# Designs tried in a protein design chat: VH-VL binders against o27280. Part 8

Target 1, 266 residues: o27280
Amino acid sequence: MDSMNVPEVLEIKRIVEESESVKTFIFSWDFRREVRPGQFVMVWDFRDEKPMSVSLIDPVRSEIGISIRRVGEFTDRVHGLSEGDLLGIRGPYGRGFELMGRDILLVGGGIGMAPLAALADEATARGMRVDALVAARTADELLFLDRLEAAGVNISTCTDDGSCGFKGFAHERLLTLEENHDMAAVCGPEPMMFQVMRILDERDVPAQLSLERYMKCAVGICGQCCLDDTGFRVCAEGPVFWSQELSRVREFGRYRRDPAGRRVPW
Key: E = the ipSAE of ESMFold2; O = the ipSAE of OpenDDE; V2 = 0.75 times the mean of E and O plus 0.25 times the DockQ between their complexes.

## First folded at step 1 (VH-VL)

Design z7 (framework fv_azirkitug)
Fold by ESMFold2-Fast, scan of step 1:
Structure z7 (fold): chain C 266 residues (1-266), chain A 122 residues (1-122), chain B 107 residues (1-107)
Amino acid sequence: as target 1 above (266 residues)
Amino acid sequence: EVQLVESGGGLVQPGGSLKLSCAASGFTFSSYAMYWVRQASGKGLEWVARIRSKANSYATYYADAVKGRFTISRDDSKNMVYLQMNSLKTEDTAVYYCTSLYSGSYGAFDIWGQGTLVTVSS
Amino acid sequence: ETVVTQSPATLSLSPGERATLSCRASQSVSSYLHWFQQKPGQAPRLLIHDASNRATRVPARFSGSGSGTDFTLTISSLEPEDFATYFCQQRSNWPLTFGQGTKLEIK
């Protein structure tokens, strides 16, 4: 156990309310500990610990940000905290996104935009051209639009109900676009990611996809992090995977497995 | 220097056939999708056909106006892309350009050949 | 399909003047609109990609603006070589569609 496996108690420096259900918690960070987009940290409220993607990486201000959606008891407690309160943070963990080429497409669904927002900052800092397709069920669930715009990102939106941008799903919007990109990064609901991956593969666009359900496995907590059909062990390589790795997994986008190995439909 | 050179245009009667060729140089041709775009005299540009790279199984796509009559193909060993045009109509009269999205960052047609004129007339 | 309409069809100006060319899409194309220049007997040349970004080796006098359905190409001070036909193209929706062109001619 090194220092990365021991939670560091950090003060909440700022809280940004992204939506009714999402907040970004900002902490001072010593960048002698490298953090890359696509990595996550374990957030400890001194009772429970949960994995959260890093959504802001700012070495100039010496800050990181962690975006948290209110979905249960742990996240409800964290959302009740104020600036000046303390949280335990350990990490970072997992494989980050790899950047290549001159331009990148980001496709994010809901809270899946969190790790992609950090990636957008790095890509723009490297001089890459960044296009983002931001998808959600409703306009209220679209995240990071102002931040992406400020970074110079070209933004397309889509909502299931048509309340902002294209009416439909991310993959339906992507089908209406004829774009060449050197790479793509995708994060969101697994069925969305599966459909997007297929289209990107057909368009000569290598894609990296972030699977939130494997974040705990990336730190070696459970031995059940295994992709169907290949016997591939994801603990060392997740949560970010290249599309060619996922194209051979029968369960990706169709069903998941519970802890007993049984198929559970999406 | 990136270069595309079209050939094979000419005068043909309605119902006839013609095969266009495009010779590519100065880039890794086999890694790029190739396109044919046409322009009738005094009119705008119209996409005609697309062929993907070997990595994407040479998948082909056609505009509705030419589907079933035109066939796009390529020979990577010769750095060539072709357009076989059958059952030609007077409406197919146009300058045909070989083009590609050379700069992947833009998704824009940024390399073009000089064009080859196809005239379909009796 | 997304219909792209350019106006005016012809614009008559003198060297040194500012040219403003318009392009309208029948539905939103976000920022995914390109501008091309075409001189008689020549292939189109990419000028502006994705609404506002100048392509390689394009002079600074060319600029693009707009989003959604309304786009503008501006030439701040016309040079003699700028008298040509200009086309816009949307890449937001398949199939890819081009405008009918604006011919910029000497007054």
Scores: ipSAE 0.000, ipTM 0.395, lowest interface PAE 14.7, mean pLDDT 83

Design z8 (framework fv_azirkitug)
Fold by ESMFold2-Fast, scan of step 1:
Structure z8 (fold): chain C 266 residues (1-266), chain A 126 residues (1-126), chain B 107 residues (1-107)
Amino acid sequence: as target 1 above (266 residues)
Amino acid sequence: EVQLVESGGGLVQPGGSLKLSCAASGFTFSSYAMYWVRQASGKGLEWVARIRSKANSYATYYADAVKGRFTISRDDSKNMVYLQMNSLKTEDTAVYYCTRDTYYDILTGYSDFDYWGQGTLVTVSS
Amino acid sequence: ETVVTQSPATLSLSPGERATLSCRASQSVSSYLHWFQQKPGQAPRLLIHDASNRATRVPARFSGSGSGTDFTLTISSLEPEDFATYFCQQRSNWPLTFGQGTKLEIK
C-alpha cells in the first residue's frame, strides 16, 4: 500500500443484528475513498483498533457496512454501542477480490461470509451467475442468507449438525455440487479453505481465498509479515490470494503463528 | 503416527494366485482412497490399483497391465485394504507397497508424510 | 496416458551445491504433481505434494515449483543424506503415472 490514513471519526448510522454473535455496523461513506470486496478497515473505539472485513459496499446509498463477531473485550465493547455512537475508521486496506467469467462460486464459513456478501452484490451487479455455499456449525450461525437471496444468488447451505441443509462440512457438500464455474471465492477457517481449494483445483476452477489472520500484518501491527515458504508480504499481496499462490504455502491449512511467531496447530 | 503394514507376499508359480493385505492405523482409514504401487528390482514405481472411500462408492481403478487379473477391495471395519492377484506372470515380480492418498488432517493441521508401508515382496517364478 | 519425463536421468553434484531436478508432463496436470525420495533398500518417502507443498518433517532446503506441464524440485544446499533417487508422480489424469527417476550422485 501507498499510505496509511489517520482514522476518520464516523457516526454509526444503523446496526443490523445478523446472529447472536454477529452485528453489521453501517456508516455513511465518502466514495472518494474507494472500497472493494475483500478489503478491510481498521476499527478504532478510542482505546484499541482491530481489522474488520467490509461486508456491505453501497455507492448508491453512500454506505459501507462492517460485520463484527463478538469474540473478546474489544468486540464486546463495540457490540455494546448504539446507533448515533462514534467509531474511528481508517482504510480500506488490502487487495480485493477480482471477478472474471460468467459464473462464480462463493464458499463461506461462518463470519467468512461477510466479505463474500459484498462480493456477491458486485458479481450480481455485473450480471454474473452466482452460486453460494454457506457453511456453519449450526443453522443459527449461517450468515447473510436473506441478503444473498435478495441479490439473486443461488444458495446451498450445510451445517455440521444437520440443522439446516446438508449435514456435513463445506467440502463434503461441494463434492455433491458438480456444476462448472469460471471462478470461485472462498473465505472461512483455513482447514475448510484448504480442502475446498483442493477440490476446485481438481475441477480446474481458479479460486481466490481470503486469509483473515494476516490482516494485522498488512497494516504493520504484528511481528510476522511474511507467509512461510513463499516470502509473501501480506501488505503488498494479501489478504486475498489465488489458489495457485496458496498451494505453494506450507503453512496454509496446516498451522498458524502465535504472537511470538511460534508454529502452533489450528 | 500413520502406519501401513503389508503382508501376504511370497513365491508363487506363473498362473498362480496371491492375496496381499494392508493393515492401516493412525488415521481415519474410511476417509481415504488407498492404493497399491509396485516396484520391480532396480526399476521405477508403477501404480497398480486404487480404491476410493465410501463417499465415492468404493470405486476401483486398475493399471492396464493388471486389469482383469487383480482385484482391490477394503474392509473399513478392520482398517484393511486387499489386493487379490490372479493369473500371475513373471513380470508381476516386485515389491508391493500399500499407500494412502495425500490428505490434510483437520484436527492436527498436519499432512502425513509416511504414506508408504515397508512393502511385501512377490516373486513369480517356476 | 499422461507421460511424465524426468531430467536429467543422473545428476552428479557435491555437498553444498544447489540441485534442480525437472519433471515434465505430456499434458497439463494442473498442480497435482508429487515428489518422492527413495534411498536404496527403502520405501519411497513423500517430499512435496501438489507441486509446492512440503510434506511433514521434510527439511526446508527442499522446495517444489511449477504448474501445468513443467515442474522443478530444488534442493538449496545439498547435504550428504540427500544423495538418493527422486521420482515425480502426477495424480491429475488417469492412469496415475510416475517419472523414471533422477539419481542424485556424489561428484
Scores: ipSAE 0.000, ipTM 0.317, lowest interface PAE 19.1, mean pLDDT 79

Design z9 (framework fv_azirkitug)
Fold by ESMFold2-Fast, scan of step 1:
Structure z9 (fold): chain C 266 residues (1-266), chain A 123 residues (1-123), chain B 107 residues (1-107)
Amino acid sequence: as target 1 above (266 residues)
Amino acid sequence: EVQLVESGGGLVQPGGSLKLSCAASGFTFSSYAMYWVRQASGKGLEWVARIRSKANSYATYYADAVKGRFTISRDDSKNMVYLQMNSLKTEDTAVYYCTTDLGYSSGWYEDYWGQGTLVTVSS
Amino acid sequence: ETVVTQSPATLSLSPGERATLSCRASQSVSSYLHWFQQKPGQAPRLLIHDASNRATRVPARFSGSGSGTDFTLTISSLEPEDFATYFCQQYNNWPLTFGQGTKLEIK
């Protein structure tokens, strides 16, 4: 029996209220079972199971954190839980981020900053110079600025409404940043990631992008993971992909698929 | 700049009632839990009550010493948290602090305390 | 509830000396323990969060250590402004509980 596919029932040790819509649930973790930034776990509330990115990896305290945004019935139920309550955790699963070079740029939008916060901790612990571009619709939706600053990360902010930092979108702010990096990691809404990827490609910065929609496919739950490329079908392990892997995927940033597998514009 | 300003303290007779208010500014008030902590003269700190954010359904928690007598509430539209104190006892005499633990919410780890408001229960 | 006990109740030292303050929890609180400084007539000020991390604007002479049930606050070389009461607080187990305080006074 595959031990990774058996949910372990863990006690919620602590809950951090990141914003009105986002909470981080912290659990004790046995790090003999390794976890890397960019990986996800399946969270089970004893009724339903959903994939969630790991946002905190702390071997010193023997803890992991899972940041969850309230977006539906499952997440609404989980947000109603308290310290001391139980959740089932399976994993970790998926391809994590790879670190290379001395300098890294992180570009996160909304909850996409969660897996990047864990990556920032690892990058700074390795002695890398870390620059983070944190984007959200409004100032109160900017996530993990405190953790990034505490880790020694150089932070730039961007809000659609101009309530904090640059007024505009992540890719518009990125165009005003002159610093070159050895690599980048990007996570957020797919249209944002597509625009950021194009800029980084023009600057010859290799980038890794985390695509939430492929988390279940990586575990094998759907078994029908395919990307459409003008008559070519690509089935890929996620959630993290190099930008070169996405450059010929026609639907990236343009289309998604409904439950019937039909293309729907963003 | 984050500020918490308590008001409503004063002298009240045993069995009486008093309502404390705390005006918050400088942070996204609706996203954070709020606390009342008290301290009797020359004594240590004692947690009194907690109210969670809207995301946590405004869940309330009380110390056993005040459960059933005190009620914590909040008004997010005014950035206010309140403590309604009923059936007051002489042992409730203390400075009452409004506090919030923002954790890692901006910059560094942040927790904030107001200056306190004195409640004296005596005849 | 988790009982938090501080020792000693009073510590008499001179400026320039090292101060070591202890805090013990009746059950494990992991690293979820804060240290506060309080001067007469003032609200408590956070010194150390999560057992070992110095809060913003806190001088390097303050350090925290420990995990589980045993915690220590150390002031490496006392300055005159350090003579105050120090409280520890656990926030791992509900309800929140504070130690009774250690008063640091001039010898």
Scores: ipSAE 0.000, ipTM 0.379, lowest interface PAE 18.6, mean pLDDT 82

## First folded at step 4 (VH-VL; framework fv_marstacimab)

Design p1 (at its last look DockQ between E and O 0.04; V2 from the best seeds 0.00; counts 0 for: pae E 16.9 > 2, placed apart)
Fold by OpenDDE, look of step 4:
Structure p1 (fold): chain C 266 residues (1-266), chain A 121 residues (1-121), chain B 112 residues (1-112)
Amino acid sequence: as target 1 above (266 residues)
Amino acid sequence: EVQLLESGGGLVQPGGSLRLSCAASGFTFSSYAMSWVRQAPGKGLEWVSAISGSGGDTYYADSVKGRFTISRDNSKNTLYLQMNSLRAEDTAVYYCARDSEWELLDYFDYWGQGTMVTVSS
Amino acid sequence: QSVLTQPPSVSGAPGQRVTISCTGSSSNIGAGYDVHWYQQLPGTAPKLLIYGNSNRPSGVPDRFSGSKSGTSASLAITGLQAEDEADYYCQSWDSSLSGYVVFGGGTKLTVL
């Protein structure tokens, strides 16, 4: 078996508290193993394993960051860890984002900003103009604002309750923005991504969207993350997809598979 | 301002049919899933049915499956609930509710004032 | 009888703190689905009170707070006021049901 499929036990170098529910765990990384924004790793706490997006790629410090939202038992355990504690990391896996053009729009919702933050760093480093629409339910759930600002990203915020920025949803805010971009990268709740994709398609803006699905093997074997009706495996053909690809995916923005494989609505 | 206005309620005999409507305004109707939630007199809330923004996907509670049909006309900003084979236990105030964007059928951020449906012989 | 269990009633005096519990199972709250809360004043339609476990929509006082742990959720009201007298419902999802959306049985809050 490929060495990349064996978890490496890594020490948590630093923990950044991004919000009340989100922490970024930082690890030393050997960059001989390439990692791209949009790719994910499997995080193993020696009891369970979950896919997590890479939110920080720092070749200078030889570090990567994984942002984890507290949503269940696994993440509760992980959030209980301290600097110096150990986690198993295997990967990276999946198809990451591709950068094209000079002007890029990032649209992120909640924890979906994790991979986009990494993408923002790369894009700005390449001299691209980066606009980011950062959405969350409330102001305290908006992620990476200081980091994005420091990178030179032009930020627009929107919140469901209007506690910060535009009061409303990401796609509603997007409709108020007049400027077009060379490409867009989108990550967040699928209902949000679905609406955002529609707008971007109408505007003829090439868009890449990162999906989150229940994943088990991460290597395209088990089929747990297969998408109807294409058979796309999120872990192999994704998690980043072009809008044209997702247009063929019936379940996108409509339903998902639960751990038992049952169809459940978003 | 988001507004939802239900209509079509009334008195109907058991086995009868009724069609409810919900007129929506103040938002992009097609961008949101919509639900019907009912409340029997003096009882709690019960989710009845939902439909995706595009109308391509519909969902029903077991209690109404096969009898009720949810639909929508996005060109008219209107949500419908066709209720057939009505039973006494279907007696309730029926609310039209807008689903959140974060998750289809996640939570209901706006509600209409409801329309009363009474099924009685 | 509801999938989510709430106490039928709670009461408190003005200024007091009251809590309303919402107990689920591994197929709903315990499965990681968010819990939302609604307030229904007498003779009115429900109103969103808390969404996403602990978030308050615009216009909802900070006296209202929500939390979730394990298979249960809780709504807390501090500084109880007469106007808080209402029915309160928790809502979530249940993956074991064909009717995905589930409500609690409701709790009648009386301000003494």
Scores: ipSAE 0.016, ipTM 0.500, lowest interface PAE 8.2, mean pLDDT 91
Fold by ESMFold2, look of step 4:
Structure p1 (fold): chain C 266 residues (1-266), chain A 121 residues (1-121), chain B 112 residues (1-112)
Amino acid sequence: as target 1 above (266 residues)
Amino acid sequence: EVQLLESGGGLVQPGGSLRLSCAASGFTFSSYAMSWVRQAPGKGLEWVSAISGSGGDTYYADSVKGRFTISRDNSKNTLYLQMNSLRAEDTAVYYCARDSEWELLDYFDYWGQGTMVTVSS
Amino acid sequence: QSVLTQPPSVSGAPGQRVTISCTGSSSNIGAGYDVHWYQQLPGTAPKLLIYGNSNRPSGVPDRFSGSKSGTSASLAITGLQAEDEADYYCQSWDSSLSGYVVFGGGTKLTVL
């Protein structure tokens, strides 16, 4: 397939139940279409089409995995499918994560751990030291713990209700963790990502954050995935952004940045 | 220019109800979380309640949970606070405040001039 | 009373430097949450003065500065002027509260 705007119809090879609300759907994939951690695909169930993060990238088995949280009518229908059933896949789209240095921190909330699991596999394969802070509302919603452990990732957990690990939000747990990482990758609910970004910026840790917005075209033409006053399009300029890029969204252009990235008045 | 105009304050007996409004202009209202902050006469500031830009998430101080309901109508650029079962301790100037951050309660960059609520007698 | 403790009042002569402290705990400032400051002139609504510990919005004189260390934050005012006479509030988050947002008790600054 040479056109990323036409869905390829693929058979579901395997289904992995990650939690009561999250399943990973695994497909055979021709890696002449390159896929990077942090990129997304559009999943078509022959009625509707939604963006989903790639959570597994396995060129050796010629497989990709797409993790889908059950949250509405579309995802209910997809969760009702079985191995052997068909889905349409367009993509991949967007800018993926860039790895740097030797020590990486992953901070993921809920389904946001999906693209970070793929990144963890690549980082460990490169010989990087990987620490992961995995957050959820409850213990039952902590995702990919066994997979991360098997990959040799150092895991810290937090839950809103305290049922597993630190009781509280991801950014609160982050304050109690080691500070010397070469980079961080963050994905989850935007309130979590904002608070985590603030801490990482204060620590001068280069950070990349993966954002979600409503998408229609996935290639940047329709403008529906725009970040407010900046005009950034999540599907074209993201979904992965550097923390420096995102600081302009929060400030509405009230401040400029000097060459060191510091806020300065107009 | 960003403007926030509160209304609906007044004198109410204990156990009564009031509905406060805050008319917003000069910005894309639906893109911002909003809060109510109150100040009793001669006292300090107390955060009361917040609502996300979409209206999907609401937050309340312990002192008002179960009695106050925050809401918004993005088609009318208006924030509301329904106050039920009012107590003398609720006597205060109530300010409407805009959150500076997208869908996140952080700090308040614009404030209205407030509306006085007196619960007495 | 307040989770964030401020002195009830401070004073200084014109031209002097004053500081206003905001003392918290491990559940708020000590957890790394930002501290923000508001100025309330007599008879007016609060106005944002400092955000994100040390950032000054446009229109705020450069005589105002903020800092944070450990479980405490400080607002410094240099070159004190008569128009600086106001109430000052710090604000942060507290993980022990259901709503997270907390204001300090306020400090009345008197210019002598």
Scores: ipSAE 0.000, ipTM 0.401, lowest interface PAE 16.9, mean pLDDT 83
ESMFold2 (binder alone), look of step 4: mean pLDDT 91; pTM 0.939

Design p3 (at its last look DockQ between E and O 0.12; V2 from the best seeds 0.00; counts 0 for: pae E 16.6 > 2, placed apart)
Fold by ESMFold2, look of step 4:
Structure p3 (fold): chain C 266 residues (1-266), chain A 121 residues (1-121), chain B 112 residues (1-112)
Amino acid sequence: as target 1 above (266 residues)
Amino acid sequence: EVQLLESGGGLVQPGGSLRLSCAASGFTFSSYAMSWVRQAPGKGLEWVSAISGSGGDTYYADSVKGRFTISRDNSKNTLYLQMNSLRAEDTAVYYCARDSEWEYLDYFDYWGQGTMVTVSS
Amino acid sequence: QSVLTQPPSVSGAPGQRVTISCTGSSSNIGTGYDVHWYQQLPGTAPKLLIYGNSNRPSGVPDRFSGSKSGTSASLAITGLQAEDEADYYCQSYDTSLSGYVVFGGGTKLTVL
């Protein structure tokens, strides 16, 4: 085997349309390269590469799924591909979620449900009770509901426009939910994650949050995925961080950076 | 329930000083940036100053820079605005506002009732 | 005068739709900053109405909606009711101002 930093060219085995803007691309995978929920891969379309979360980990069928939201030129090109087309995959990278206790809360916004869907499958397979709060702007952007239901997950939904479930934001819905969980896993827009983290901290629920930043090398060498206050590299020390680690990061949930490094509000 | 209660307003002559206080309750005070926003009689809203949740970063509108000092005491859940060298144009209702996040670069989700400051000779 | 321009007043009859514009420039909304909206009923403090361009907090009726395009934002109110009579302010950020925070000049909505 060569370095895991070299993309392996893989054929798209199946494509699942999760919503109008999200597709899951499924590949055959040799699980000698272990994959954990919360880890990511770099997807290469032979022109550009971007980090993407693994949403399906199926050792029985020797498959992984990678969910990709259409948000720009790269993802538009990838969404235009068909079964049988090729993509380069390198990884997995990063620190995944750690499961503990018996009762877990998942809080996901939009595409952030992708790594949480993989975690839900593992948690239910271990016999844990899983509650999931699934958030989106509209009903047709709520992801993985059928899959979570089939796995026995207790689902609560919220949408900004009220088209499904609670009308409002994830943290507002969370205030009305049961407070008895051993841990939480959170992934979604950073403003949502920050608000959710504060509520979970007040409830003394240990939380792990999955963070995204600009990445180039994915192995911690280039430094472009660093958080500005701590020097944490999202690709090496994350993308999953404990809430205590993130409490030291001033930029978390406050602003984002464009590719030129300019601070802009969320 | 989130509550913000301003106090310390009143009548003062030009060149005088006042200190405004905002008592906060119903939330983890240190987790939120806080702002002062003012409104002159019959006029619109004007942002005055902001302070981060820890108190480590402070920001001021140009109209008050050098004259006003924002501070907080997280052990008492209290936000302060020290107003020195007051001018007639500082006459306004002063609102305490909670930023939705630790950094003030977001939106203001809760507001107090305001306290009136009148600067006249 | 604010760098975010709102009409000083708008009016409408009960049941009608009204819109309130918030016009900025390349140094504020055009930079990519979100627009937030506040409602101020007579004699009361402002309250959050819309955040992040189009999001409604819990308790705000769905007849209030917001949008942003280019350097401008808009607040729409459908099914106008007498209790909607208030002042409305947009808020964003501007790179040319110390501290960045800017409110629009405000719009008085009159329900006829």
Scores: ipSAE 0.000, ipTM 0.393, lowest interface PAE 16.6, mean pLDDT 84
Fold by OpenDDE, look of step 4:
Structure p3 (fold): chain C 266 residues (1-266), chain A 121 residues (1-121), chain B 112 residues (1-112)
Amino acid sequence: as target 1 above (266 residues)
Amino acid sequence: EVQLLESGGGLVQPGGSLRLSCAASGFTFSSYAMSWVRQAPGKGLEWVSAISGSGGDTYYADSVKGRFTISRDNSKNTLYLQMNSLRAEDTAVYYCARDSEWEYLDYFDYWGQGTMVTVSS
Amino acid sequence: QSVLTQPPSVSGAPGQRVTISCTGSSSNIGTGYDVHWYQQLPGTAPKLLIYGNSNRPSGVPDRFSGSKSGTSASLAITGLQAEDEADYYCQSYDTSLSGYVVFGGGTKLTVL
């Protein structure tokens, strides 16, 4: 575990343009170090470090993929990189998704589809039936559709502007779906996840949700990613939580802490 | 069709109080955060306050903190803004705006037509 | 005085391309918060024009486009029309302020 905390300098093997704002960076990976869907890595560009979910796990090619949305200075720098360039990666960290049952529902919003795409690959490989509700603000921001389709996933799309699929939010689309599943995995904006979780709970569908919070150490020491009022550390006890766990977390879907620890809205 | 209709504006003296209402229809009211945004005559937009879908969380601009109180009644699909200790600089058109995109604050996809509040002696 | 800085006015002739800048800082746009744009026609309420940096709501012509880079954003209008004469506001969030939602000062667009 000690070696896990030292960033490995890895060469970008491939870059996949997922959308205008999202790229997937692919690295060679030694699978002697196990990685699970839902876990994250810390990506270091030799100036700053940010947590990123693993979006691709390919034991056959011995590769992993990290999907990064261009949102700020760090990600701007990373998006400026080319194949052959170097990044530091340490991890993986956190609790990943657990698969159970025969039928699984994935509900993802925006970049939240990153860990779910990896989960979809695992689930389909296990012979599970996978339904995915993929949500985004617009059609151009829908992620991994071709990949999911190729894996045999049944896709339902949802866009805020109605440019693709259902016009509206993920939880609104979910209400129109009648079928229940053995379990659900959810990742996206927390307010979205909050609404989705409520619906799933009403339907008695076990759900796991992946949180994205400000994270610093990734090893459960600094406490920057602690959740009110449980004290759960997203990097240690999460980022994947069961709905029952999150029901105890007051701030879930309501607010987050900024780097200064101030309460801020989503 | 989403509709937001503000009411309660009017003329009030400095130090006075006023309560604004916003009647919402055409969507699941409790699933969306709501905001008040004001615009002084000939000036720009200024965010005033926001409240979460459930009403559990409220946010205020520094300029109104301690004087204004935002609330909502989800059973009536109504947003409120209680304004106390009003000042001349509070004179503005007050817009009710829906905070779209996952219940909490992101962008304002629907706006009311606004209600005018004038604070003058 | 606005946290986000916009030019007070821009102008263009019909058919031309105009751009409106929105300059923020590391505490708002630079943190990764999205930038949204609103159009306000004279005597009317604001209308959502661009959301999520570059997305257009239904009904907004494709001659309107938004972009964000670093600590700044921009709204571009191509094929300028007379009906585009309006005030335009950018909006984001700032974690350094108690008032989290921040607007630009607004830009008056005049079609010559």
Scores: ipSAE 0.015, ipTM 0.498, lowest interface PAE 7.7, mean pLDDT 91
ESMFold2 (binder alone), look of step 4: mean pLDDT 92; pTM 0.945

